# VHH binders against Late secretory pathway protein AVL9 homolog (AVL9): the designs that were tried, part 13

Target 1, 145 residues: Late secretory pathway protein AVL9 homolog (AVL9), of Homo sapiens (Human) (q8nbf6r17to161)
Amino acid sequence: LHIVVVGFHHKKGCQVEFSYPPLIPGDGHDSHTLPEEWKYLPFLALPDGAHNYQEDTVFFHLPPRNGNGATVFGISCYRQIEAKALKVRQADITRETVQKSVCVLSKLPLYGLLQAKLQLITHAYFEEKDFSQISILKELYEHMN
Below, E stands for the ipSAE of ESMFold2; O stands for the ipSAE of OpenDDE; V2 stands for 0.75 times the mean of E and O plus 0.25 times the DockQ between their complexes.

## First folded at step 8 (VHH)

Design e8 (from b4 with D52S S53E D98E E99W W100L V101F F102Y Y103G G104R S105G G106S; framework vhh_4orz_3; at its last look DockQ between E and O 0.02; V2 from the best seeds 0.00; counts 0 for: pae E 7.4 > 2, placed apart)
Fold by ESMFold2, look of step 9:
Order: C-alpha cells, then structure tokens, then sequence
Structure e8 (fold): chain B 145 residues (1-145), chain A 123 residues (1-123)
C-alpha cells in the first residue's frame, strides 16, 4: 500500500513525515495527515522506547481502510543518527539525535527477504545523511509491488 | 557468459565449521549485491545472508552469530563462513547475485544463480 517515513517532531512527537503514495489521496507526499483508521500509525512505527536503540525492526497490524477488506501489515525499520552527521539540517531538528523509521504497509504479510530488503533500503536512506533524498524510497515501492 | 560457481560444501559433524566459496564471472561483480540461500529437502528455499555492493551485511535470524558473509571484489568471490553447524543447516546452498538487490522481487527470482553445493551436517 505505502512507503512511510515516521519521525520525531520536537513538539508534536511521532508523526508521518513522508508517504508514497500519499496516505490521503490528493495530499502531498509530505503531508502529516493520517486516516482516522490509522491515527496510531506513528506510535506503532516508532515506539516510545526506540531512542534506546541504534536500530530495530518492528512488526504491526493496521485495520483496513473504511472498515472493509483485509488486515494491513506493517514492518518498520527504525534507526537513530546524530544530528551533526546530517548533510542537510532540517529547520525543525532541535535534538542531539534524529530518530526515524521507514515503514512498508502491505496487504500481504511481510517476512523473509522482504524484511531484509527493507533493512537494506533503510540503511541506504540513512547513509545518504540527507532525509530529503526520497528517490530510494520511491524505487523500493515500485519494485516491491 | 555469467557464471556463479559454488564450492566448499561437504559432510561435517554437528558443532563443526565449513566455509563456502562462490566464484563469479561474466558481470561487474562490484556492482552487485550477493546472497547465499539454502533449500533443505522438502522445504522452501530460504535466504541465509546477503552482502550489498558496499559491504553492508544482513543475516537470517536462524544463522545470526554463527555465519559470516564476506566478499572479495579483487577476486570476484563471495564466501560464507559457517560455524557451530547444526543438523538443521543441512541443505543445498546457492550463491546468487542481483543488481539493486533491494529493488527486485522475491527470494526465488534473482538475476543470477549458481548450481548449488550440498552441505550435510551429521549428528
């Protein structure tokens, strides 16, 4: 269904920072707006204890959109990076470290090599040291589906 | 002609070690991610380890801390060091390659495959 980046906002907490395709049809890829059915997505993808780990993988489920259809499966690859290591500082970064997760939402269970592919993409995305470089994430979506 | 040739398989006692090698030719080895997969008799093929073109490694949970994947771009080889072997590690082990590994399909549909090498771990 989607590739989603969840990050920590210094005032609002965990929020969706990027989605492809957008979570709300017609919204931009940088929309923070969530469907009602998925209002807990940021907390599932980037749990409160995540700051204690450099990286982690989390599995979760979401209800289907509009009350019908199959369970949506989620896998989140979390990573933490020091703000000083970034090539481009975003205006709203006020923390010593930046916490982000790259999530895949799918109608199919995510396991095995798909998990490994997500971990590889997450590694590449963080190694760019520039979170505005989203082409890698779009490529993942197109080749995974 | 693209070739992936596995070697180093054989019979080993449980708790022992074995090192597999894969020699690659016919493509620009340093541009490809390399993987080891295995298939036990009567089971589905499963991935074991992968190494990106840049050297980033990932392992299946069943082999973490026991297996080590490495590559030698000068010799066009990838290897799998297997320690603390168990009878459940018995399988045919395949070397595989995929350009842009993260953007291709399933563990059954990679760009290039070797013919496999048998590893048998006895009790």
Amino acid sequence: as target 1 above (145 residues)
Amino acid sequence: EVQLVESGGGLVQAGGSLRLFCAASGFTFSDYAMAWLRQAPGKRREWVALISEGGYTLYADSVKDRFTISRDNAKNTVSLQMNSLKPEDTAIYFCAAEWLFYGRGSEYDLDYWGQGTQVTVSS
Scores: ipSAE 0.012, ipTM 0.454, lowest interface PAE 7.4, mean pLDDT 72
Fold by ESMFold2-Fast, scan of step 8:
Structure e8 (fold): chain B 145 residues (1-145), chain A 123 residues (1-123)
Amino acid sequence: as target 1 above (145 residues)
Amino acid sequence: EVQLVESGGGLVQAGGSLRLFCAASGFTFSDYAMAWLRQAPGKRREWVALISEGGYTLYADSVKDRFTISRDNAKNTVSLQMNSLKPEDTAIYFCAAEWLFYGRGSEYDLDYWGQGTQVTVSS
């Protein structure tokens, strides 16, 4: 089980900005590095033409790592917010809107209530108007474990 | 009025070169990633090359090391240098603009399109 945040770098495209626990053991939770088997995770976590939507939910799958284990199931809640509404505007935010997806990765195909909880947490994360406030994301993980 | 106008297409022999240009107007060019896509007769449209607002470039495997995408923000122009052309490169080439840079080469992420310019490679 992991909580993952996917965002956009204005020069590099979509990337993982946060993971808890880290996707690669030993890396920081803010590492952009992905397991080779999961290199397409940022693309799978975003709706096609995401910037045209205020919010959306996406379901996806990831292969097992190193050929070991079972398929990993992903659910992603995408949202966007006007950059000028942010309480803390980070240096990499150069556009008028900020887009991010909050994802849950699980060994079990979790539906229904997990989707509702993830939507609520994603809304709360954006309502902080300060994306450095990751405590809500860590709390989501602790309560799902 | 947003406009993307392609030029530079034509007929060329296999092994030859062409340079395509795209002139953009009606939007803040420097804020957009720019792309080239192509469509051969009877085939789906496919992505060829991408350049971000910051100059990061991506290429489809079929054109890597043969094509080079570049941009000139002062002139609101994106160009595609095509070398070692093959008959299978025959297609209509489209210029497109992408407001939010995804880095994945998907036509569904594109906001604006040109009318296209024909490239025919004979052999």
Scores: ipSAE 0.220, ipTM 0.598, lowest interface PAE 3.7, mean pLDDT 84
Fold by OpenDDE, look of step 9:
Parts: structure tokens; C-alpha cells; sequence
Structure e8 (fold): chain B 145 residues (1-145), chain A 123 residues (1-123)
């Protein structure tokens, strides 16, 4: 299981900003590097036309990482916030809004079980108005069933 | 090189206890879920117990309340405490690692395997 944050960068586009545990063994939690099989993860995690929505939940799946393994299921809760509302604004934020999705990756299709919880966690994550505050995401991982 | 080395197997009487150990090396242990599987003679390999990176545990129905899986990330070890052993528990026990947890520890989803340790429970 992984908790993943995907953000939209004005220059780089969709990218993984955080993963817990890291998606690549040996990488840091803030690595943007993805397995080849999951190269589309950032695009799947953000809804089409995301800028038109305050929040949305999307469901997706990823290929197995070990060839004949099980499909990986993803649930993503998307939100956006006005950049001016942030307590801590990153230097590279040039857009009026900041768009991010919090995702859970699992080998089990836990869509119904996780949706409500993930929405609450995502809301809380955004309410921090400081995206460096990732403790709530780690707590999500630790308490995930 | 990735290595999983099992130990602690042996012969025990029914009702007895054993503790299996698995020492892992060659990968970031704390990022992997660990599992014990077993294969009895003439039977398919089956999962016995799983422990996630965060310590969440799962057990097969056949061993629930008798077996306990635990891990020590500081020592890169996973253990299986087996109590109230039955002849039906006789098998080769394998230690395995899985990168992306949440499943039933299917052998097809596991990333690394040990060579196994023999557990024999006599009547």
C-alpha cells in the first residue's frame, strides 16, 4: 500500500510530490521518480479538467510491477486551493490555485471502503494550508486497513 | 544481492511450539511487507501470515490465534511464533517479501523468497 500525493506543476505538469512508503525502493519520500509501469500515475490521479472543480474523487488501476502480479488499484481525492490562502507558499507557485490529489494505492479494490476516509484526510491535508505538513498522510498510512 | 534466510525449524510434538526467524538483506527491509508461507507434501504453497510495513498483521484461518508474526526493522528480521502446533502444520515454511502490500500474499505477488525451513509436527 502507498499513500501518494500528486500535484500539478505549472512547468512540469502532473508529478508525484510525495509517496509513503517511497514508490522506488531506496528513494526518498519526496522523489518524483516513478516505475516504468506506473509512468501514467500522475495523469490518472488528477481528474480531466481538474481546474474546473474544487474537489473530485477518481478511481484508476495500474499494471502489476512484477509482470504476472495483481493489478494495483488507485483511489484519488483531488482538491484545489487558492494560492493566496496558503500559510506557506512555495517559490515556484505562479498560478492562482494549487491543485493536488491524495491517492491510496492497493492490490485490493478498496474504493468503497476508502473513499470517505480519503476525502476527510485530503480535506484535512488542505486545511493545513501548508503542504509540507505531511504527518496526517503518514497517519493515514499507519491506520490503513 | 537480496537474501532471505529462514531458521528455527525442526521436529516438535503436537501441542508444542516453535519460533521461526527470517533474516533479510540486500533491500530496504522497512519498505516491504513480510510474509510466511508454507508448503506441505503434495499440497500447494499457501500463505500463513503477513505483516505490513507498518505492522498490520493478517493470518490464515487455519493458524489464526495460534501463530503470531512480528518484525524487527532494526535487525531486518521477521519472526513467526507458532503455538499449539498440529500435525497438519507440517510443511516447509518460507519467508517472503512483498513491495506493495494489501492482498492475501499470493505467491505471484511476492518479490523475494527464502529457501525455506522444515517444520515437522509429530502426533
Amino acid sequence: as target 1 above (145 residues)
Amino acid sequence: EVQLVESGGGLVQAGGSLRLFCAASGFTFSDYAMAWLRQAPGKRREWVALISEGGYTLYADSVKDRFTISRDNAKNTVSLQMNSLKPEDTAIYFCAAEWLFYGRGSEYDLDYWGQGTQVTVSS
Scores: ipSAE 0.018, ipTM 0.274, lowest interface PAE 7.3, mean pLDDT 87
ESMFold2 (binder alone), look of step 9: mean pLDDT 81; pTM 0.818

Design e9 (from b4 with D52S S53E A97K E99D V101P F102L S105R Y108D D109A L110F Y112I; framework vhh_4orz_3)
Fold by ESMFold2-Fast, scan of step 8:
Structure e9 (fold): chain B 145 residues (1-145), chain A 123 residues (1-123)
Amino acid sequence: as target 1 above (145 residues)
Amino acid sequence: EVQLVESGGGLVQAGGSLRLFCAASGFTFSDYAMAWLRQAPGKRREWVALISEGGYTLYADSVKDRFTISRDNAKNTVSLQMNSLKPEDTAIYFCAKDDWPLYGRGEDAFDIWGQGTQVTVSS
């Protein structure tokens, strides 16, 4: 089980901005580094045509991390917000909109209830207008266990 | 100048198969991921399959287990084997070069340069 935030950076493209617990043991929660078998997670987490949507939900699959495990199920809730609405604007944000997905990686495909919960948390995360406020993402993890 | 030329489309009945080809020039083919996208009449263009520079493949859920993407770096060609075709697969199919993972699945991720190849699947 992981909570992951994927953002679209104007210059760097799609990247992981946050994970809880960290995707690589020993890394920080803000590490952009991905396990080799999950290197495509940022690509899969953003919905096709994301630049034209305010919000969307996408489902995806990741290969087993250790080769011996089952498929990992991903649920991503994409949201877009105007940069001018942010309370704290990062120096590297040069576009008029900020695009991020909040994702849950799970061994179980409990889509209905998990999707509803994730959509609510994603909305609340954007409502903070400050993406450094990660407490709500940790709450999502606690309620999934 | 990037140039991509698609071929192999045609008319087939449901359950049939087709193989599409894309001949690439104007860039170092082996350094880039390649993708297939499709656009049905009145629909938005959608991504279908991707093969990375290292040969890792990704498929849209709608075509998973039916389509297979492959590449031949010596010939600068990417191919799409389409099996168990459905009427819903009817579309113009486009080959695209991508600097993936830099752009992801957004509208900016895959730009088409060719005219595409028409695939029509009859019920």
Scores: ipSAE 0.011, ipTM 0.218, lowest interface PAE 9.1, mean pLDDT 75

Design f1 (framework vhh_7n9e_1)
Fold by ESMFold2-Fast, scan of step 8:
Structure f1 (fold): chain B 145 residues (1-145), chain A 124 residues (1-124)
Amino acid sequence: as target 1 above (145 residues)
Amino acid sequence: DVQLVESGGGLVQAGGSLRLSCAASGFTFSDYAMYWGRQAPGKGREWVSGISESGGYTAYASSVKGRFTISRDNAKNTLYLQMNNLKPEDTALYYCAADEWLFYGRGEYDLDYWGQGTQVTVSS
């Protein structure tokens, strides 16, 4: 079970910005490092197509990290916010709109149980207008356990 | 100055394969992320795949995952799209685009269409 935040980076593309617990045991929660098997996680967490989405929910699959493990199931809630609305703006924000996805990874297909809660948490995360406020993301994890 | 020229389209039967090419000129190709998009008759523009400057990262629309493979050759200033297991629903004008972002799917301010495109028609 993991909570993951995926953001868009102008030079690197889509990037993991936060995970709880960390995707690689022993790493920090702000580590950008992904397991090789999950290298496409950031891209899988994004909505399809060229449409301008304010928010969307995406379902995806990841291969097992162990050779004989089961498929990992992902649910992602994507949201946009205008950069001008942020209380704290990072130096590397280069576009007018900031795009992020809040994801849940599980070995169980919990889509029907978590979708509404994940949407609410994603909205609350963006409503802070300060993406360093991660307490709400940790609360989501605790509520699932 | 910037020019993108798509080629490799044609008529194929369902289940067939095609390889598209996009020849780039007028800019430093290796500094730009590249994308393949398509537009079917009577439908809007849809991005199908993207690739980072070095080729180290790729992204695909769900409709083409597992069937299409994007790649690039920076020495030849060329972008490729290998299309396998083609479906009638893949019938569209295919075009390529350049951007500094890996994935273009949202902003109206990001990128305009840059090439004439190459037509792909899949018969059932």
Scores: ipSAE 0.005, ipTM 0.138, lowest interface PAE 12.7, mean pLDDT 71

Design f2 (framework vhh_7n9e_1)
Fold by ESMFold2-Fast, scan of step 8:
Structure f2 (fold): chain B 145 residues (1-145), chain A 123 residues (1-123)
Amino acid sequence: as target 1 above (145 residues)
Amino acid sequence: DVQLVESGGGLVQAGGSLRLSCAASGFTFDDYAMYWGRQAPGKGREWVSGISGEGGYTAYASSVKGRFTISRDNAKNTLYLQMNNLKPEDTALYYCAADEWLSYGRPEEYDYWGQGTQVTVSS
C-alpha cells in the first residue's frame, strides 16, 4: 500500500510530488523518481478530460515491480482548486488553477472501500489549502491500515 | 495570435524515418504543453504524443510507442517528432497542438492546432 500525490503542471508535466511510504526505498517522500516498471504512473493517474472537470476518479493497473508477483491496482482521485484559494502557494504556479491527484496503490482490488477512503483523504488534503501539509496524508494512511 | 506551422512531411517507404517540426509563435512557448496528433483518411483525430513545457515529461499513444520520439527546443520555439520504423498505418495528416492543460490522449480538447503536414508511407 502506498499513498501517492501526483501533480499535473503544464510546464513541468505529470510527476509524483509525494509518496508514503516512499516508492523507492531510501528516497525522500518528495522524490520525483519512479521505479522503471511504474514510470507511466503519473500519466495513468490523469483522468481523461481532466481540464473539463473539478474532480474525477480513475482506476488503473501497474505491473509487478520485479516482474514476479501480482498486478498492482491504482485508484486516482483527481481534484482542481483555484490558486487564489490556497493559504500557501509555490512560486512556480503560473495558472489560476492547481491540479493534483491523490492515489492509492494496493495489491488488493478492494475498489469500493478504497475509493471511499481515498475520496475522504483527497478532500481533506485540498481542504487544508496548503499542499505542504503532508502529515495529513501520513496520518490518514496510518488510520486506513 | 497563436500560430503553429508544421513541416517535414512527405512520402517515405515502410521502415523509413521522417522528422517533423512545428514552429510556434504568439505565446510563451515553454509555458505550454505541446502535442502531436494525426488524422488518417476517413478517420477522426488521434492523439500521438505529448510533451510538457520544460520537456521533462513525455507520453505516447500505444500505437507509436518505441518508434516515435517527441522533443522540443524552447530557445527556438520549435516542437519535433522523430518518426522511425514507419508503417503504412502511420499515413495521416500530422498536426501540432498547444494547450495550457495537460490533456494526454484527448486531442479534441486542445486549445490550438496547426494546419498539419502530410505523411504518406508506401508499402
Scores: ipSAE 0.012, ipTM 0.361, lowest interface PAE 8.3, mean pLDDT 78

Design f3 (framework vhh_7n9e_1)
Fold by ESMFold2-Fast, scan of step 8:
Structure f3 (fold): chain B 145 residues (1-145), chain A 124 residues (1-124)
Amino acid sequence: as target 1 above (145 residues)
Amino acid sequence: DVQLVESGGGLVQAGGSLRLSCAASGFTFSDYAMYWGRQAPGKGREWVSGISESGGWTAYASSVKGRFTISRDNAKNTLYLQMNNLKPEDTALYYCARDEWSYYGSGEYYFDYWGQGTQVTVSS
């Protein structure tokens, strides 16, 4: 289980600003360094379209850190805040709006992720308008077992 | 040598539109967040809008949000500001600026380079 904060840096784009416990053992909680397998984490947690919303929730997956590990499940809740609303302004804030994401990474599928996947598969199944098309249902079964 | 050259300003009636351009040279444009600022006669400088290196992230001052749109073309090294529904209080010298985090101080919007500006005058 990890809690991760992803922020937007004007020069570097989306980057991890905080993790608890650290994503790499021995690193500081404020380390920007990611496991190679999780290099896409910042983009997944705070996607390109996030700046168009005041707040939203996204769900994502990360590969295991070794080939035999389980898939890691992520839920990201991101939000914007006006820089002028901040009680203390940090030295690197040059924008009127600050965006950050709070993520939870888990080895177990969280309720939101499971519900979202069920909803998407169900929608796709109904979009077929042919309930004999069971490949989508078999795929769901394989993912849940 | 870093150079920023603004253009597109002029006289326009309230409710009208203008599109400003900023041509950048002397640095790798795609590596820097860019900004538009303005200074009205007898007033201090005011931050107007900002855009990230890729153009994927934008921000606006409350006074212009919903009326102005910032954009960039990294292939042409050009920054744009589309100004709609202009008001007399938008009258100012508009300048583009390059951000460099190593130069700015806490509590201030500080830019390491900015152009000489293009004048926008909005008549009632």
Scores: ipSAE 0.000, ipTM 0.105, lowest interface PAE 16.5, mean pLDDT 69

Design f4 (framework vhh_7n9e_1)
Fold by ESMFold2-Fast, scan of step 8:
Structure f4 (fold): chain B 145 residues (1-145), chain A 123 residues (1-123)
Amino acid sequence: as target 1 above (145 residues)
Amino acid sequence: DVQLVESGGGLVQAGGSLRLSCAASGFTFSDYAMYWGRQAPGKGREWVSGITEYGGSTAYASSVKGRFTISRDNAKNTLYLQMNNLKPEDTALYYCAADSDWLFYGRSEYDYWGQGTQVTVSS
């Protein structure tokens, strides 16, 4: 089980900004590095035509990290907000909107109740207007154990 | 002044492949995000794929994901679209486009558009 935040950076493109626990053992929670098998995770988590939607939910699959493992199930809740609405705006944010997805990766199939909870947590995360406030994401992980 | 010139289109059988190129001139290519769009007969323009200015990120319309690959060569001021497993519904005039802002990939308006190259996929 992992909680993952995917965002868009002006110069670097779509990337993982946060994971809990880290996607690669030993890395920091803010590492952008992905397992080779999961290199497309950022693109799978952001829906096509994202600019047309303020929010959306996407289901996707990732291959197992070990060749003998089971398929990994992903659910992504995407949102965008105007940069001017942020309570804390990073100095390097020069875009007019901020786009991010909050994802859950699991080896078990995801149920509708998990989707509903993820949508609520994603909404609360954006309502903080400060993306450094990760306590709610950790709370989501603890409730899914 | 600013020019985008597409090439590589043609007639191909279903299941076949084509590689499109877009030669850019008149602007600093590496400062612009690049896109491929298409317009099928009797339809409006549809966004196909996009790539950031340094190639660090790519995006695809769901209809082509897994079959098409966008890439760029900034040293040659050239954008590419590798199209595999083509389907009759991929028949369209394919345009490349340049925009200084990656924020709204998939939008219908861009700073610059090319004239297009025709792709026809027969069943």
Scores: ipSAE 0.000, ipTM 0.142, lowest interface PAE 13.5, mean pLDDT 73

Design f5 (framework vhh_7n9e_1)
Fold by ESMFold2-Fast, scan of step 8:
Structure f5 (fold): chain B 145 residues (1-145), chain A 124 residues (1-124)
Amino acid sequence: as target 1 above (145 residues)
Amino acid sequence: DVQLVESGGGLVQAGGSLRLSCAASGFTFSDYYMYWGRQAPGKGREWVSGISESGSTIAYASSVKGRFTISRDNAKNTLYLQMNNLKPEDTALYYCAKDEWLTYGRHESYFDYWGQGTQVTVSS
């Protein structure tokens, strides 16, 4: 079970910005490094500027790590916000729109109630207008365990 | 030359089913992530579903989850979309695409080498 935030960087494209617990054991929660088996995660989770919708939800499956184990199920809730609406604008934000997805990775297909909760949490996360406020994401994780 | 040819569209009533095919040529099909997109009249493009090289990673837009199934046959260089329980809002031009710049996300590479599409019309 993981909570993951995927964002768009003007030079690097889509990348993981946060994970809790970290996707790779021993890495920091802000590591951009992904397991090779999950290299498609940022691409699947985050529609970019060509997407027509302000909000979207994507359901996806990832393979097990190391060729063993069960399929991993993902739900991603995408949202965008105008950069000038942020309370604090980070130095490397050069686009007019900030795009991020909040994802849940689970060993079980958690489509129904979890989708509704994830959408609510993603909305609240953006309404803070300060993406360093991660306590609500940690609370979501604790509630699902 | 990269070529993608979609087929299988048509007119169907709500609740019906269609199976779309995308025949790929000009590249090593089994090396690429493939996806289906659609564009409804007067609307922008919408990503529908995607599938990794081996088929081990699959994803769906929420609007089609549980109704559509993506699959591929690497021996035949063909991508499929099985569409069940079709709704009037599924009416759109459907097209397939491959991603050559996966590391840059879905922008610009989202509709790389897309074909002319196959029209799906769902009547109420």
Scores: ipSAE 0.013, ipTM 0.382, lowest interface PAE 8.1, mean pLDDT 74

Design f6 (framework vhh_7n9e_1; at its last look DockQ between E and O 0.01; V2 from the best seeds 0.00; counts 0 for: pae E 19.4 > 2, grease 24.4 > 24.2, SAP .674 > .668, placed apart)
Fold by OpenDDE, look of step 9:
Structure f6 (fold): chain B 145 residues (1-145), chain A 124 residues (1-124)
Amino acid sequence: as target 1 above (145 residues)
Amino acid sequence: DVQLVESGGGLVQAGGSLRLSCAASGFTFSEYAMYWGRQAPGKGREWVSGISDSGGYTAYASSVKGRFTISRDNAKNTLYLQMNNLKPEDTALYYCAAEWLFYGRGSEYDLDYWGQGTQVTVSS
């Protein structure tokens, strides 16, 4: 089980901003590095056109990491918030709105079971009005286990 | 180098108990789900039990449910298996394994690391 945050950068596009546990063993939680097999994860989690919706949930599949392994199932809840509503605005935020998604990755297709929890996590995360507050994601991760 | 070293196996009479340990090193233990598997003579490997990275979720094969308890100490990088009410059919080489992304199946194809095993023999 992984919780992953994907954000849209005005220059770099969608990218992983946070993962818990880290997607790459030995990397930090804030690493943008992805396994080759999961290079499309950001695009799946935060699809094109997401800016047209205040909130939505998408489901996707990822290939196994070890070739013969099981498919990985992803659930992504993405939202947007006005940049002016943030308590802490990062220097690289140049857009009027900030778009991010919170994702759960699992080897089990627990879409129905996890959707409500994921929405709660996503709402809580956004309600902090400070995306540096990742403790809520860690705490909620523990509750999902 | 990644290492998983099992211990605690041995000879025990039916109805007896054993506690297995698996010492992990060379990777971030607390970020991996851990599993116990076993292989009896002439049989293939079978999944016995699994535990999530934080220990919040545990699973058991139907054959050992109610008798075996899996646990972990992330501070000590150690996985445990408490085996109670052992039966002759529990005789096998028991191995521990690590999986980067949970849940529960412990398939050989999904495992990232595994140990060499410790022998458990249950006499009738």
Scores: ipSAE 0.009, ipTM 0.242, lowest interface PAE 10.1, mean pLDDT 87
Fold by ESMFold2-Fast, scan of step 8:
Structure f6 (fold): chain B 145 residues (1-145), chain A 124 residues (1-124)
Amino acid sequence: as target 1 above (145 residues)
Amino acid sequence: DVQLVESGGGLVQAGGSLRLSCAASGFTFSEYAMYWGRQAPGKGREWVSGISDSGGYTAYASSVKGRFTISRDNAKNTLYLQMNNLKPEDTALYYCAAEWLFYGRGSEYDLDYWGQGTQVTVSS
């Protein structure tokens, strides 16, 4: 089970900005590094055309890693916000809109219960207007264990 | 050590077709997403198309969708762009690029192109 935040950077494209627990053991929670088997995770979580929407929810799957053989199920709640509305703005933000997805990766298909909670948490995360406030994302993980 | 060499451009009449190639070396081609971009004289660079490392995902700019087809041959380390129903507006220098991640929304992503490009000129 992982909580993942995927964002879009004008120079780097779609990238993982946060994961809990880290996707690669030993990395920091803010590592952008992905397992090779999951290199499409940013694209699947923040797909082509999503930038035209205020919010969207997408379901996807990832191949197993480390020889486990089990499919990993993903659910992504995409949202965008005007950059000018942010309380804390990074120095290199040059876009009018900030786009991010909050994702859950699970070995079990928990979509019926998980989707509604993920949407609420994503809304709350954006309402902070400060994407460094990750405590709510950690709370989501604890509630799903 | 990434080296990309574009070829296949030329002069063609409106409504005609061309097939561009990009020969890659210096990296494991089958593990990288590949892209085509173009630049007309006096204009900024425009993203044209992208293809994932396996070829399972492709994306196109709205201006070329339905007319151009991107493909790749991982055994030959070569990227292709089949251009059909060419228009004078397609006249540009065409470049290829390689990136670890696939950007299905490449029109929003600033890609770095390394090669000299291949010139496509479409007469009316």
Scores: ipSAE 0.012, ipTM 0.374, lowest interface PAE 8.2, mean pLDDT 78
Fold by ESMFold2, look of step 9:
Structure f6 (fold): chain B 145 residues (1-145), chain A 124 residues (1-124)
Amino acid sequence: as target 1 above (145 residues)
Amino acid sequence: DVQLVESGGGLVQAGGSLRLSCAASGFTFSEYAMYWGRQAPGKGREWVSGISDSGGYTAYASSVKGRFTISRDNAKNTLYLQMNNLKPEDTALYYCAAEWLFYGRGSEYDLDYWGQGTQVTVSS
């Protein structure tokens, strides 16, 4: 159904940062807006216990949109990495942790192959060290379809 | 080289005003959240104010809200702090700091870049 990136915002907490296709028809891919049925998605995808781990995978369920269809299944791969900065040259710069989850929302409970693919793509997404590079996420969506 | 250079500090009487500037170079200023912090003699560092990368969101410590105004000019790579109605307890070394947009931890020791600071001294 969707590929979603959830991140941690220092004032707003967990927030959807990217969705493909957009979670709300007509919104941009960078919209923070959630359907009412899915208002808890950021918490489910990036649970508060995840801050204690470098990497984790979580599974969750969402209600169907607008009462049409079955339960939506979610698989989220959480990663935590050191923040990056342009040309780090200062001795007093300390590291900052970036926390994000890459999620797949699906109508089907076929977690095995999806989990393996999601883990690989999430790893590659973080290895880019540039979270604006969304083409790899779009490729994942295309490969699943 | 990355540089954050504060200026505009000095000696001012209570009730007066100062405007601090932080000139940035060596990085893409418009993509970073910016902060002002201060350190008084014998005290630890404290957070004063912060501003989003676009300038659309600002935040203040309760001790300065209503008296201080943070702003930025992304075309000039400059961060500002307008300080009005200054009090002796505002006396401190004021420094600016930068944090990349994708924030993971809120400690000032996790910020990406730091300035050297400018002294503000408020006397009766």
Scores: ipSAE 0.000, ipTM 0.082, lowest interface PAE 19.4, mean pLDDT 67
ESMFold2 (binder alone), look of step 9: mean pLDDT 82; pTM 0.822

